# VHH binders against o26223, part 126

Target 1, 191 residues: o26223
Amino acid sequence: MKLLWTSQHIKVTVHIDGKVSKMDVLEAIKTRRSIRKYQDREVPEELIDKILDAAMCGPSAVDERPWHFIVVRNREMLEKIPEVHPYGAMVKDAPVAIIVCCDSSLEKIPGFWVQDCSIASQNILLAAHSLGLGAVWTGVYPLEDRVEGIRRLFSIPEHVIPFSVIPLGYPAENPGTRDLFDPDRIHLEKW

## First folded at step 6 (VHH)

Design v86 (framework vhh_7aqx_2)
Fold by ESMFold2-Fast, scan of step 6:
Structure v86 (fold): chain B 191 residues (1-191), chain A 125 residues (1-125)
Amino acid sequence: as target 1 above (191 residues)
Amino acid sequence: QVQLQESGGGLVQAGGSLRLSCTTSGRTFSDYAFSWFRQAPGEEREFVGAISWSGDRTDYADSVKGRFTISRDNAKNTFYLQMNSLKTEDTAVYYCAADKLWDSGYTSPHEYNYWGQGTQVTVSS
């Protein structure tokens, strides 16, 4: 697969009414919501490139960066995902999905790839949100049937583990904001 | 699409037990994960417990762990919240919710698109 990387995709900036504006990091974290309803609109390749650039900027155990990504735009392939992932029904209605994978040959510390791919998945969600898109994380690993189903559907090699499927698009829903702060989960000095 | 209806609420004494039911209609009950939320007057809706589509995964809020149990009966298109050792702090309107996705992030009420109308539970001292 050919990856389309350019230096012009390193900036995460939203253009609104001809003006350049940025969602600050705390606002992005606090206002990101799982989005499962998408407009019937194409997502520009430029935005996908920016999201994947952000995904690869996450911290990784001993800098192993074992992540690989499959970008799926083919409608027939998107429609097959629910057959192997029971909770992926919304994927068939998304204009695009990203499959986050771990290449085990790049792993330096056994087992930390799960954390690495979780970080990459979260960065995809935050980057999509900051660019005016909606996305949702659908879990693949550690459910063996889903891992094998996704692997076979997308011709993923045996040494590569599919971790998550993240459909994304322009949101067709607005769930609103949340207040999740719980001071009872904060302990000072000791438990 | 799924529709949800709660039942089983009412008045109960502290230390008592109560079982809530959520009956579903629509299609594909077995494809959905189910959750219970509650809302006290002047408060936001808070997570109580959840059960996965397979029934092999359950999750509970810390305040109810060991006292409440969520279960499902696919043959009856119904899921339940068994509430034991009730406290006055458990007084709230209880809502059932449904989603096709399961993860621990679903403790936020805004992550759910399908809701029941709510059933009042009042625990007297």
Scores: ipSAE 0.000, ipTM 0.121, lowest interface PAE 16.6, mean pLDDT 81

Design v87 (framework vhh_7aqx_2)
Fold by ESMFold2-Fast, scan of step 6:
Structure v87 (fold): chain B 191 residues (1-191), chain A 125 residues (1-125)
Amino acid sequence: as target 1 above (191 residues)
Amino acid sequence: QVQLQESGGGLVQAGGSLRLSCTTSGRTFSDYAFSWFRQAPGEEREFVGAISWSGDRTDYADSVKGRFTISRDNAKNTFYLQMNSLKTEDTAVYYCAAHPFEYKSTLSSGDYEYWGQGTQVTVSS
């Protein structure tokens, strides 16, 4: 079989139940699911560091890289997140959460930080999945009440905007995969 | 995909120093945590030290704390074990190992997928 990118091998390794396994990029994308139930098991700091490295590798508009991250492991702080985020109830049961933020002082082109932080958030979800963890993106921006609630809880300065809260841990559920391919959404040459 | 090769072993006098190197091949050097193990004749393979994939965290066996230092050079795809104040009881075959994210002394030899062939260190009195 002749492939244009034959020399380009993408390898990801994942830790599942104490064992290392291999997952390719397309498999990771197709099998990632939102996970809201977590084992009572600590996530090693090395895995969080690896996930955050992946988050920072995303493309950004004019290479502005406006993202900052808050890593929350403190149980009392995790338990307060549902008070300001109604759909974040699962965060109280997660061993750790990552808050994705935009530092507006780093913004080079107005408005593109939303795309930048979305890319960082998706990379966190994919990296977590590839490493045997489960995670879910919970929305903060553009809901003003959630933005201000999270800002107050974590002493986030006024020029920094909390974008998403992503709880993660070893999964305690398996929702299975979905077949989402819809050819009616693909238009050849014209609408 | 990680292949490991040790170098730097040899004969050294008690109180002396040696630096072991472990060179790696493959695209994923920066994605791995690295460890050193040793095995003396008639004994089980024991943990010596480890360094996280980021390089920010290290862990050491109690027997070598303060004497041995592990470090990594991502630009050279190499990691090191600097051994100072060597004792005759440090005589062993030293192995380097790679783990995709763990660097803790709680890991056993069975937890590692990638190993080097070993390099002999002999400390004479």
Scores: ipSAE 0.000, ipTM 0.193, lowest interface PAE 16.0, mean pLDDT 83

Design v88 (framework vhh_7aqx_2)
Fold by ESMFold2-Fast, scan of step 6:
Structure v88 (fold): chain B 191 residues (1-191), chain A 125 residues (1-125)
Amino acid sequence: as target 1 above (191 residues)
Amino acid sequence: QVQLQESGGGLVQAGGSLRLSCTTSGRTFSDYAFSWFRQAPGEEREFVGAISWSGDRTDYADSVKGRFTISRDNAKNTFYLQMNSLKTEDTAVYYCAATKYLDPGFSYSEQYDYWGQGTQVTVSS
């Protein structure tokens, strides 16, 4: 890593394929953590494209794929998110955020869009982690005030529902991994 | 800033053991993941082993698995590489490296922001 360009707003893409190839899927799942502190460094457009491709590969109810995505890089817009999302303070410090939305006109089965958009959100988190980025899922739906606040900020149409706001960037923190396996939650053959 | 300095290198007979130390300076030692790399003359720099920021994960090159052990002591701001059953092929300059940002696999040298000056390990037949 060339130190001269790190923490700069200048785009630096170094050995992306090498980093991706080093993490298997189970490692990615087990080591992904919520990241809320980011370097002052741009995220390349190519990495955002890879993340969004992964988001759209998730399963959805009756293959409805109701998701739409807003990519926010505008600093002034990122700084306004905490005004409508009280637990989104970290978004103002992120170089980019993705807003996951449901286009209700694409919904084939009522209500399953929540699960569909949850899957898309998780794929964003896993893909970001696999590419050396950090991200965090900040909840929007079903909190009415947050839904309407985000809708107004980003001119989201009435038939589209903002589901989550996911800031991401190169991580400036490294929380350790967690051992969350609990055999008491596993029941064999019956409850 | 973080500065790294290796110690514990030297001459050892095949089958012997050495313990390398990497002493660090800086307030944020516990924020760093740490790795050992080595380079023999005329060869590329090779990954040896890594230990995560939390200490919960270690990774090793296939050539050293079962023989080398990496560990960290946050109280002493020091990382270690315990090298057992040394082979002549282990002869190299050994470098310690540190990164704040835990990349998957820990084996890619370009992810590391800070490097030591290197310490020579020579294994005689």
Scores: ipSAE 0.000, ipTM 0.106, lowest interface PAE 18.0, mean pLDDT 82

Design v89 (framework vhh_gefurulimab)
Fold by ESMFold2-Fast, scan of step 6:
Structure v89 (fold): chain B 191 residues (1-191), chain A 124 residues (1-124)
Amino acid sequence: as target 1 above (191 residues)
Amino acid sequence: EVQLVESGGGLVKPGGSLRLSCAASGFTFEDYAAAWFRQAPGKEREFVSAISWGDRTTYADSVKGRFTISRDNAKNSLYLQMNSLRAEDTAVYYCAAKGPWESTYLSPSRYDYWGQGTLVTVSS
């Protein structure tokens, strides 16, 4: 089964506060929630490809684009992640996970790879949400035990740094949207 | 048995135009993502333009508005119309494909099938 594409941006219909709306960029940002419970359904490869395409479109310092991605679908490998990542218990129940990595040989300016990989990770979360999936960012870097544990599990070379593990799938929970706007955190012209 | 063959390269003056062609055998472009990449001497392959199996097009910022990617499924061919050529467009141009029913990618490493390349020189 194939879909016919246009040059328009992808749109998803979302139910918000009992109303149906299109998931535009602002709505995707405001309604995205961490999802830790997943349906027993496989995620099609084409959706993972769209998510990774979006991840690589993020800005990076001096256009260094240091990111590499590992896509994990193997159930036995997913079940081993909580052994090296204590907060990653939900990963074993996900149909797929993406490991965001930094190839240090691609780094042009020291330290900005952390920001670059954070942007890629956030784009994965937003793209997943826009496609009707749920995901959660589980932190790896800068916790040395998690970095080394993930490196060993996935045969990651020493010049590559695992940054985050993002399980994703069709959501089996529906947390409500949060109202987080705080005007006291906005300072005009000066502190 | 899968083969991509580029043609249409040559020497052109700045401001000139060229049309590159890529003929496929062993598979069909209709259901494949297809792309043009280029490589200047001493540099890595860079993205130029792509067309999805659903005919959505993408262009690098450096060529947007000057280049047009298209395909003809009846002739099983991919094209790149290059207008307003500049000296910095000088490179070997490669045709690439991925599929069937795959996404288009900006990275050369994501494509499965490649042509041998055709040289475009913009000078004098």
Scores: ipSAE 0.000, ipTM 0.091, lowest interface PAE 20.7, mean pLDDT 84

Design v9 (framework vhh_7aqx_2)
Fold by ESMFold2-Fast, scan of step 6:
Structure v9 (fold): chain B 191 residues (1-191), chain A 125 residues (1-125)
Amino acid sequence: as target 1 above (191 residues)
Amino acid sequence: QVQLQESGGGLVQAGGSLRLSCTTSGFTFRNYAFSWFRQAPGEEREFVGAITYSGRSTDYADSVKGRFTISRDNAKNTFYLQMNSLKTEDTAVYYCAAKYWGFSYTLSPDEYDYWGQGTQVTVSS
């Protein structure tokens, strides 16, 4: 017996996941961990762009939205990042990294781009986690040698400042979640 | 109101060409991936080709690779299927479909958000 091949009965599809997207916001925030070990598995374009959509939805000072993003999948380029970023060794093992940048020409209020890009970076981490991926924020700004190293490596213009490098992929480690609530840091009505 | 409308179908001789268009409204076109499916008489809908929401990647069924090309025009909220070197076995009703942030890798018709009503393509010998 040969079964008729039809679209309704197709069983094999290449579906690359968003399974943890059913996690509520508080769960995502509390269970997100820095992930530095990744499976040898491609991250689909759709997931990267959902993550970047989430990054761009962050608040920014006077709605200046100064962020630009570089998506790096090229293995040779990923392998060069640790040469200019001493704490970026895990980046060479990731299938993809996002470089969060500030375009200073978009800045409306001096200095607030740091908060803007921090918010975008955190949204990348949370969105990645919610989509079943692991990621880690590796700091670039304000360390001038890292800023210039990343700028040179990726041909970033002088008016654009690389802020963070975030490698991501399907996690190959599972660190336990943390409960960091400390009531001694909460003051009622006055210090 | 979301709408997908096919056009460009018709009768053509084997070896000929047709270009199908799918015009869309009621959603943000650039955020959607688009696919073409077809359904021959007595058969279920089968995948023909897909283009990702970014336009950076396309996928095709093995039976149409090298003959069909899918493309999108974000300014016109329209996507296309250019069909060359048509064969009698390409005769089918062709449907356009849209999926929010869709992958070129998904071939399951039940995962698409929106569908057109279909356009007939008949290839005579």
Scores: ipSAE 0.000, ipTM 0.236, lowest interface PAE 12.0, mean pLDDT 85

Design v90 (framework vhh_gefurulimab)
Fold by ESMFold2-Fast, scan of step 6:
Structure v90 (fold): chain B 191 residues (1-191), chain A 124 residues (1-124)
Amino acid sequence: as target 1 above (191 residues)
Amino acid sequence: EVQLVESGGGLVKPGGSLRLSCAASGFTFEDYAAAWFRQAPGKEREFVSAISWGDRTTYADSVKGRFTISRDNAKNSLYLQMNSLRAEDTAVYYCAARPLYDTKGFSSPEYDYWGQGTLVTVSS
């Protein structure tokens, strides 16, 4: 029923000021946008700790929690990421980036680590947004050249797979509204 | 209106214990980092302890192992449990708060909101 989805069609105005404020879960989900322009100011370690705690609270297949995270603040290292990741140009301008990794030795069910790391990545984006920060998910896995490049750049062991690179910072852009609800993608009882 | 009100100060003998409380009102306490500072007669105001997100705590070397900071967000309250008190702990104790997003360090200029203080006297 279209009536069940009427509130989801409402366009949302987003304000980005870098301040921590309470945000309803649905509001956070609907107003989160990819942010690729950052202020020249450091993100406190307390906020990174909170974001990583949120990342680790995601569900995982049979509670395998295969996640490992690399927090990169070193400017020289951030500037090298675009050399191995063509769509990661904005990373060099961010004050910090989080690399989400899977430790394959922690995997209990083959293949589910991809979904586990996707959940962790999305939680990072939502947590960052709720704390007044902006972030963007840049894909690494399953692109072999990016996986290998990031692995070599950050001395990641062979049994660990870099999944995503997420630059974040206080936002320096104000993205517009998005209305993505499509009732034609909802099927009742059968296709 | 933002208010921080300390209580629990008093006279205590060396080696004794005391618990300070700070009641916050007029703002959402859980969105703030909170700290205790103290000022002894004729001295500068000094950092004692801080608590931030997830109960992450920091202590001045002079009180580490003797004092414990804690918070109760449901009660909008901050606490300082003081054990093994010494004469040099005699001071007016202040609670302070700042938004989590602008935390840089432990100096008093980093805190936006302050209580009026509560006097702690450690004397034989």
Scores: ipSAE 0.000, ipTM 0.130, lowest interface PAE 18.5, mean pLDDT 83

Design v91 (framework vhh_gefurulimab)
Fold by ESMFold2-Fast, scan of step 6:
Structure v91 (fold): chain B 191 residues (1-191), chain A 124 residues (1-124)
Amino acid sequence: as target 1 above (191 residues)
Amino acid sequence: EVQLVESGGGLVKPGGSLRLSCAASGFTFEDYAAAWFRQAPGKEREFVSAISWGDRTTYADSVKGRFTISRDNAKNSLYLQMNSLRAEDTAVYYCAAQPFEKSYTLTSERYDYWGQGTLVTVSS
C-alpha cells in the first residue's frame, strides 16, 4: 500500500478583528472546537453573511439545497431557547444564533435533507472558526420536543423542520486541539 | 533522556542507493509514529516520509516509488531506503519521533524528538 501526498498546504486569507490571518483548510478542520463561552461583543452582519454564504455552498443531494436560516439577535428570543432546548443554555449568552431549517417542499430525494442540513451546519462551524469566531452545534432534529418547541418560538410553518441551533460569538474560552487520527479505522482494499 | 542518532549518509552518484538508519534511546519506536524530514542548503525543512503504528506509511510526491520507510522493533531503529537518487535529493536528513502517539503527522512542529541529521550528497 502506498499513499499519495502533496507537500503544500492550501492557504486562505481572512480578516479577523482587524488582523489578517492565514489558515490552511486542513488546519481549520483540525483546530475547530465547540465554543460555549462568548465575549460580550457584537458580531458584524458582514461576518454573518460570509458564514451563511459558506453554508449555502455545501453539496446537497440532487442539488436540492433545502436549507433556510433564521438569524436571531434579539436578546429576549435568545433567552427563550433554553426553555425548549435543555442543553442550549449557552445560547442565552451568545450575541447571535443561527437556526438551520429544512424546507421540505424543496426536497427532491426522501431523507437526504438531514445530510444536507448537517453539511450546512458544519460549514457554519468551520466558517465561523476561520473568521475568528467560536460556535457550537446544538441538536434539534430528530428530538420531537425540541423540534416543536423551536417551531413554536420562531413561528416556523409545518412544512419546515428546524434542524440545529448554532450560537456563535467571539470566543471567551480556548480548549486545546485533539489528535483523533486512528489508522485502525482505515481498511485497504477490503475490510 | 530521549535521543535519536542518524547514520548512513554520504556521497553517492546519481541513480545510486543509500540506506539511512535512526537509532533511538530513552523510548521505543514500537507502536509510535516516526518520520524523516530533510533540509537542503538555503531551503526550509521538508517532509519526506512517515510511518505510524501497524506500519502504515506515507511519502512526499517527490520521493514516492523511490524511497521506503521501515522500522525494526528488535533493534529500536527507523530506516529510510533511498533508491534512484537524484541531485535534488541532496540534503541533511533528519529522523523525527512523536513518542506515545500512534498516528503520524506531516507537520515538523508536531514532532517532539529530533536527531542531529545526516548529510546525503548526490553528485557525480
Scores: ipSAE 0.000, ipTM 0.095, lowest interface PAE 21.0, mean pLDDT 84

Design v92 (framework vhh_gefurulimab)
Fold by ESMFold2-Fast, scan of step 6:
Structure v92 (fold): chain B 191 residues (1-191), chain A 124 residues (1-124)
Amino acid sequence: as target 1 above (191 residues)
Amino acid sequence: EVQLVESGGGLVKPGGSLRLSCAASGFTFEDYAAAWFRQAPGKEREFVSAISWGDRTTYADSVKGRFTISRDNAKNSLYLQMNSLRAEDTAVYYCAAGKLYEPSFRTSSDYEYWGQGTLVTVSS
């Protein structure tokens, strides 16, 4: 496995005047929305590195941390994803996508890798949002045809399971925020 | 500068009505939950009512059915309509705001911003 990480710096950048407010955790969770339309604008490598760092900070069953990530920027490869993932049409228009994978050789307790990779996927969505990006989780596992399609497309070994494909970029849509709190789903002390 | 300024307090007879207002400035009020707390002489500060940014309301049992909380985000304002007032409602009423969810609505220490209070006296 080899990816050549060279310069993390952008040579030409436009600076915007004004105070930059940090998004706290509750605000990030509350305001994150699935984003499927992206600006024709590259995402810097340093932001992807921050997102992946956050993905790996999730809790994992028996600390197995079975996750691996494929970062896809190649336009031709992004354009092929909809052929094996019918609901992944937006991926071809994204500047980058992250494929969340499980290395089954790292699994210590059967079945919990699904929860581990779900946590990693959600952390990617939250981290992207906190950095001013938009993203969407497109499901791969447990749909057998999608799992095998993505495996073949990206040369993923048999002991590794592709879990989700997450396109991301600077958002070109704003779907607004929702209040989803439902107290009827909260039971005190007993059902 | 963040400020919450209460108004509308005063002297009222038992069974009467009073409307409190709270004016918010210096922050995006519409993104915050807002609440009323009160503190009677010699007693601890207690929760009265809260309203989420989605207009979901919560009331203390002691005021449920008598008080109504509402907000007007266009005016950055919070209101408390108090009906059927009792002597036990006598207190300094405080406006509060925070980025919160229930059950934190009832916990005064979880609110980020506070007003200075307005006195309500229910007396014959």
Scores: ipSAE 0.000, ipTM 0.089, lowest interface PAE 20.0, mean pLDDT 83

Design v93 (framework vhh_gefurulimab)
Fold by ESMFold2-Fast, scan of step 6:
Structure v93 (fold): chain B 191 residues (1-191), chain A 124 residues (1-124)
Amino acid sequence: as target 1 above (191 residues)
Amino acid sequence: EVQLVESGGGLVKPGGSLRLSCAASGFTFEDYAAAWFRQAPGKEREFVSAISWGDRTTYADSVKGRFTISRDNAKNSLYLQMNSLRAEDTAVYYCAASRYLPDGTKYSPEYDYWGQGTLVTVSS
């Protein structure tokens, strides 16, 4: 894959390591990495708005779009997340986190909201990466202790289910790309 | 370039022992949670053992008392000592690592770096 430096292509323009670059979709997918170390820099609200717009553009079962989002910038609240989410230690060091939630009242087909919220979560990760930010997906649902911990901490109503917590910021680490293609997992016609 | 390379797999008889090694390059285990996962043919990847940044260890119930996870930061390596091996331990064993995970991380999607695997076959 090749990064192109023209405005004529459908690409996102981003500041990466002080440089402006354009990233195509396949490059974004292949180079996105989980980022858990963040610079001490604020993330502009404009970028969060773009990320949330991308999150809501995902497909959902019968177009139910059950997702709601909580944007957390308050340092005290970010520091409390690891107390109720054991695998969210990095969240306390992030400038912002997005909590992806399902409003069960919007669910049209039982059970598909998990897939809907997974799609929204992945769009957040890809959009963040394309905008020069780093993020990591941390799981909440279906772990009951985490679900109730996050619900209590952010005053989430009983009909709303917290699905994931995604801290994000300007990356302070640069892990190498992954070569994950495994042809042994591809079967032609039959198993 | 970040890499995890497993070694030490092979064919062993029931009741035997093997020591798996995982060598890291491009980063150091010092700041990372590390784990072993395994996958038998036709089955999902399952958690085996983890070691935290603070050297706290956790084990799956199926291997508890038989397997020991350890690391050597000076050699930048992770180990899995496997004793009293059973036919059910036959699988491809994967080394995994990720930064800033707390003690006891058992959930495979939380790990960012993975090795290519090493095959362990327990058979007479």
Scores: ipSAE 0.000, ipTM 0.135, lowest interface PAE 18.0, mean pLDDT 83

Design v94 (framework vhh_gefurulimab)
Fold by ESMFold2-Fast, scan of step 6:
Structure v94 (fold): chain B 191 residues (1-191), chain A 124 residues (1-124)
Amino acid sequence: as target 1 above (191 residues)
Amino acid sequence: EVQLVESGGGLVKPGGSLRLSCAASGFTFEDYAAAWFRQAPGKEREFVSAISWGDRTTYADSVKGRFTISRDNAKNSLYLQMNSLRAEDTAVYYCAAHKPYFESTLRSADYDYWGQGTLVTVSS
């Protein structure tokens, strides 16, 4: 066997700090997991800004974009969330939480704000994951006691409805990947 | 760099037809939601029709059943087939494009790129 080798002009390029390419969309969707354990480490403001930018890029019914966001970093306030949200125990251990709200004055079609705020919530989870953070969606609406508890705790006006509380931080757990594809839920042409 | 150029406008009699074309350069229509808007003298710019991901189409009530929006990705062009034209259709017609391409919007403010417009006059 004879191999052919060519001598050419040589230029040396060294890549330092080349870690990994960013997560593609499908990888982000398939590997995102609910994270409830966080490192004792602050999340930079720049990352929160990127996450909220992504949250506001979601589609909304009749382009109503009814979402508002409260960013909570105050430890005492985070520690009070479990008092009004029974399934929000992990929030007290998070460095930051985002409360997704609907401003009803921006609502153009009744009821679709729930879908709009769901999209915003999911975008927060995906954006956080793509940036190396972990987050979890804790439900507020439609549970009236949680809605009023969160409203009271954060001085939210009566025309604004708290929808979800999303604690986030650097992950202190790795639950692994799930295989959730179920072909029995796919129907071709007809039911 | 990004440019939209409309063509096909002109004078037509009531009941007639016209086909408007919009040629894109510096981007591909396949990656954008695209729309036609129109503006008559002394009136606000109004939505006419949009096409988004998967060739889903939306029409203003005033043009439903008469106008058809389409695109040809190989030619990087957007079209508006206008049938059964009425005097009230007289306007400057604008081609527009918006990201994200998977979403249609009726709001002119949400569109990032605009053509210069082409005049359509429906008159005897």
Scores: ipSAE 0.000, ipTM 0.094, lowest interface PAE 18.7, mean pLDDT 83

Design v95 (framework vhh_gefurulimab)
Fold by ESMFold2-Fast, scan of step 6:
Structure v95 (fold): chain B 191 residues (1-191), chain A 124 residues (1-124)
Amino acid sequence: as target 1 above (191 residues)
Amino acid sequence: EVQLVESGGGLVKPGGSLRLSCAASGFTFEDYAAAWFRQAPGKEREFVSAISWGDRTTYADSVKGRFTISRDNAKNSLYLQMNSLRAEDTAVYYCAATLPWDKGSYTSEKYNYWGQGTLVTVSS
């Protein structure tokens, strides 16, 4: 049997109804991994709401907050994503996916929406992890074939740009954590 | 005021073992990256081993497989278990600590807090 959470690596608390409730911020950042295998379990709407609330809390250039989100639970629609996204095969096996979009009509400074939507995407990954879920960021923008494929599949207007597809669910794998710290990339005072 | 005090040094024969200890006051090792450096007679200070706040360890090639760095947060102490000691391990061993972003650094200048050193002599 697999351990999805361990006290050695992840601090967790359980509240009423068995939810994983708390994890230190630094621990969440350092232990988050891309998860591509999911249990056949529904993700409650309350957890999706919490994740999307966290997504919208990111900083954005001149506070433009251009993000919109599509929540996809329909299995037929999830099964079509690999047809337009070659590296999105895992999405068909996820109970839910979030599509992060930019509404270009909300853009106040040209080009910074990419950074805004990247921040929103990372907040989704971290929030999902903190709630006991696994997720992975699959890239859409700037690959035009994927952008137009996703736009067509989900009836996204021309002024809205699909940025990422993030499948999520209860993890069915535990890849462990990575040791990525490199002090040679840190410069004090000057380069 | 941050203070680091090393102990456990001494005379040991080649192939022997020693365990060095470093006791901290004025801070906790759990919140800091910590390292062991050594300085052999007539040489510059060199990196031996480091441990991060997440317990990630790094070793100099010359000591890999022979030395083990560890800490005990309850005792607020850092340790260096030294096995299969060689004559070239003879040096004054220093405990060092700095903020977490300097963990794994091979550069002594990155460490803000230093002990006074403990002498290890490997000879018959």
Scores: ipSAE 0.000, ipTM 0.091, lowest interface PAE 20.0, mean pLDDT 82

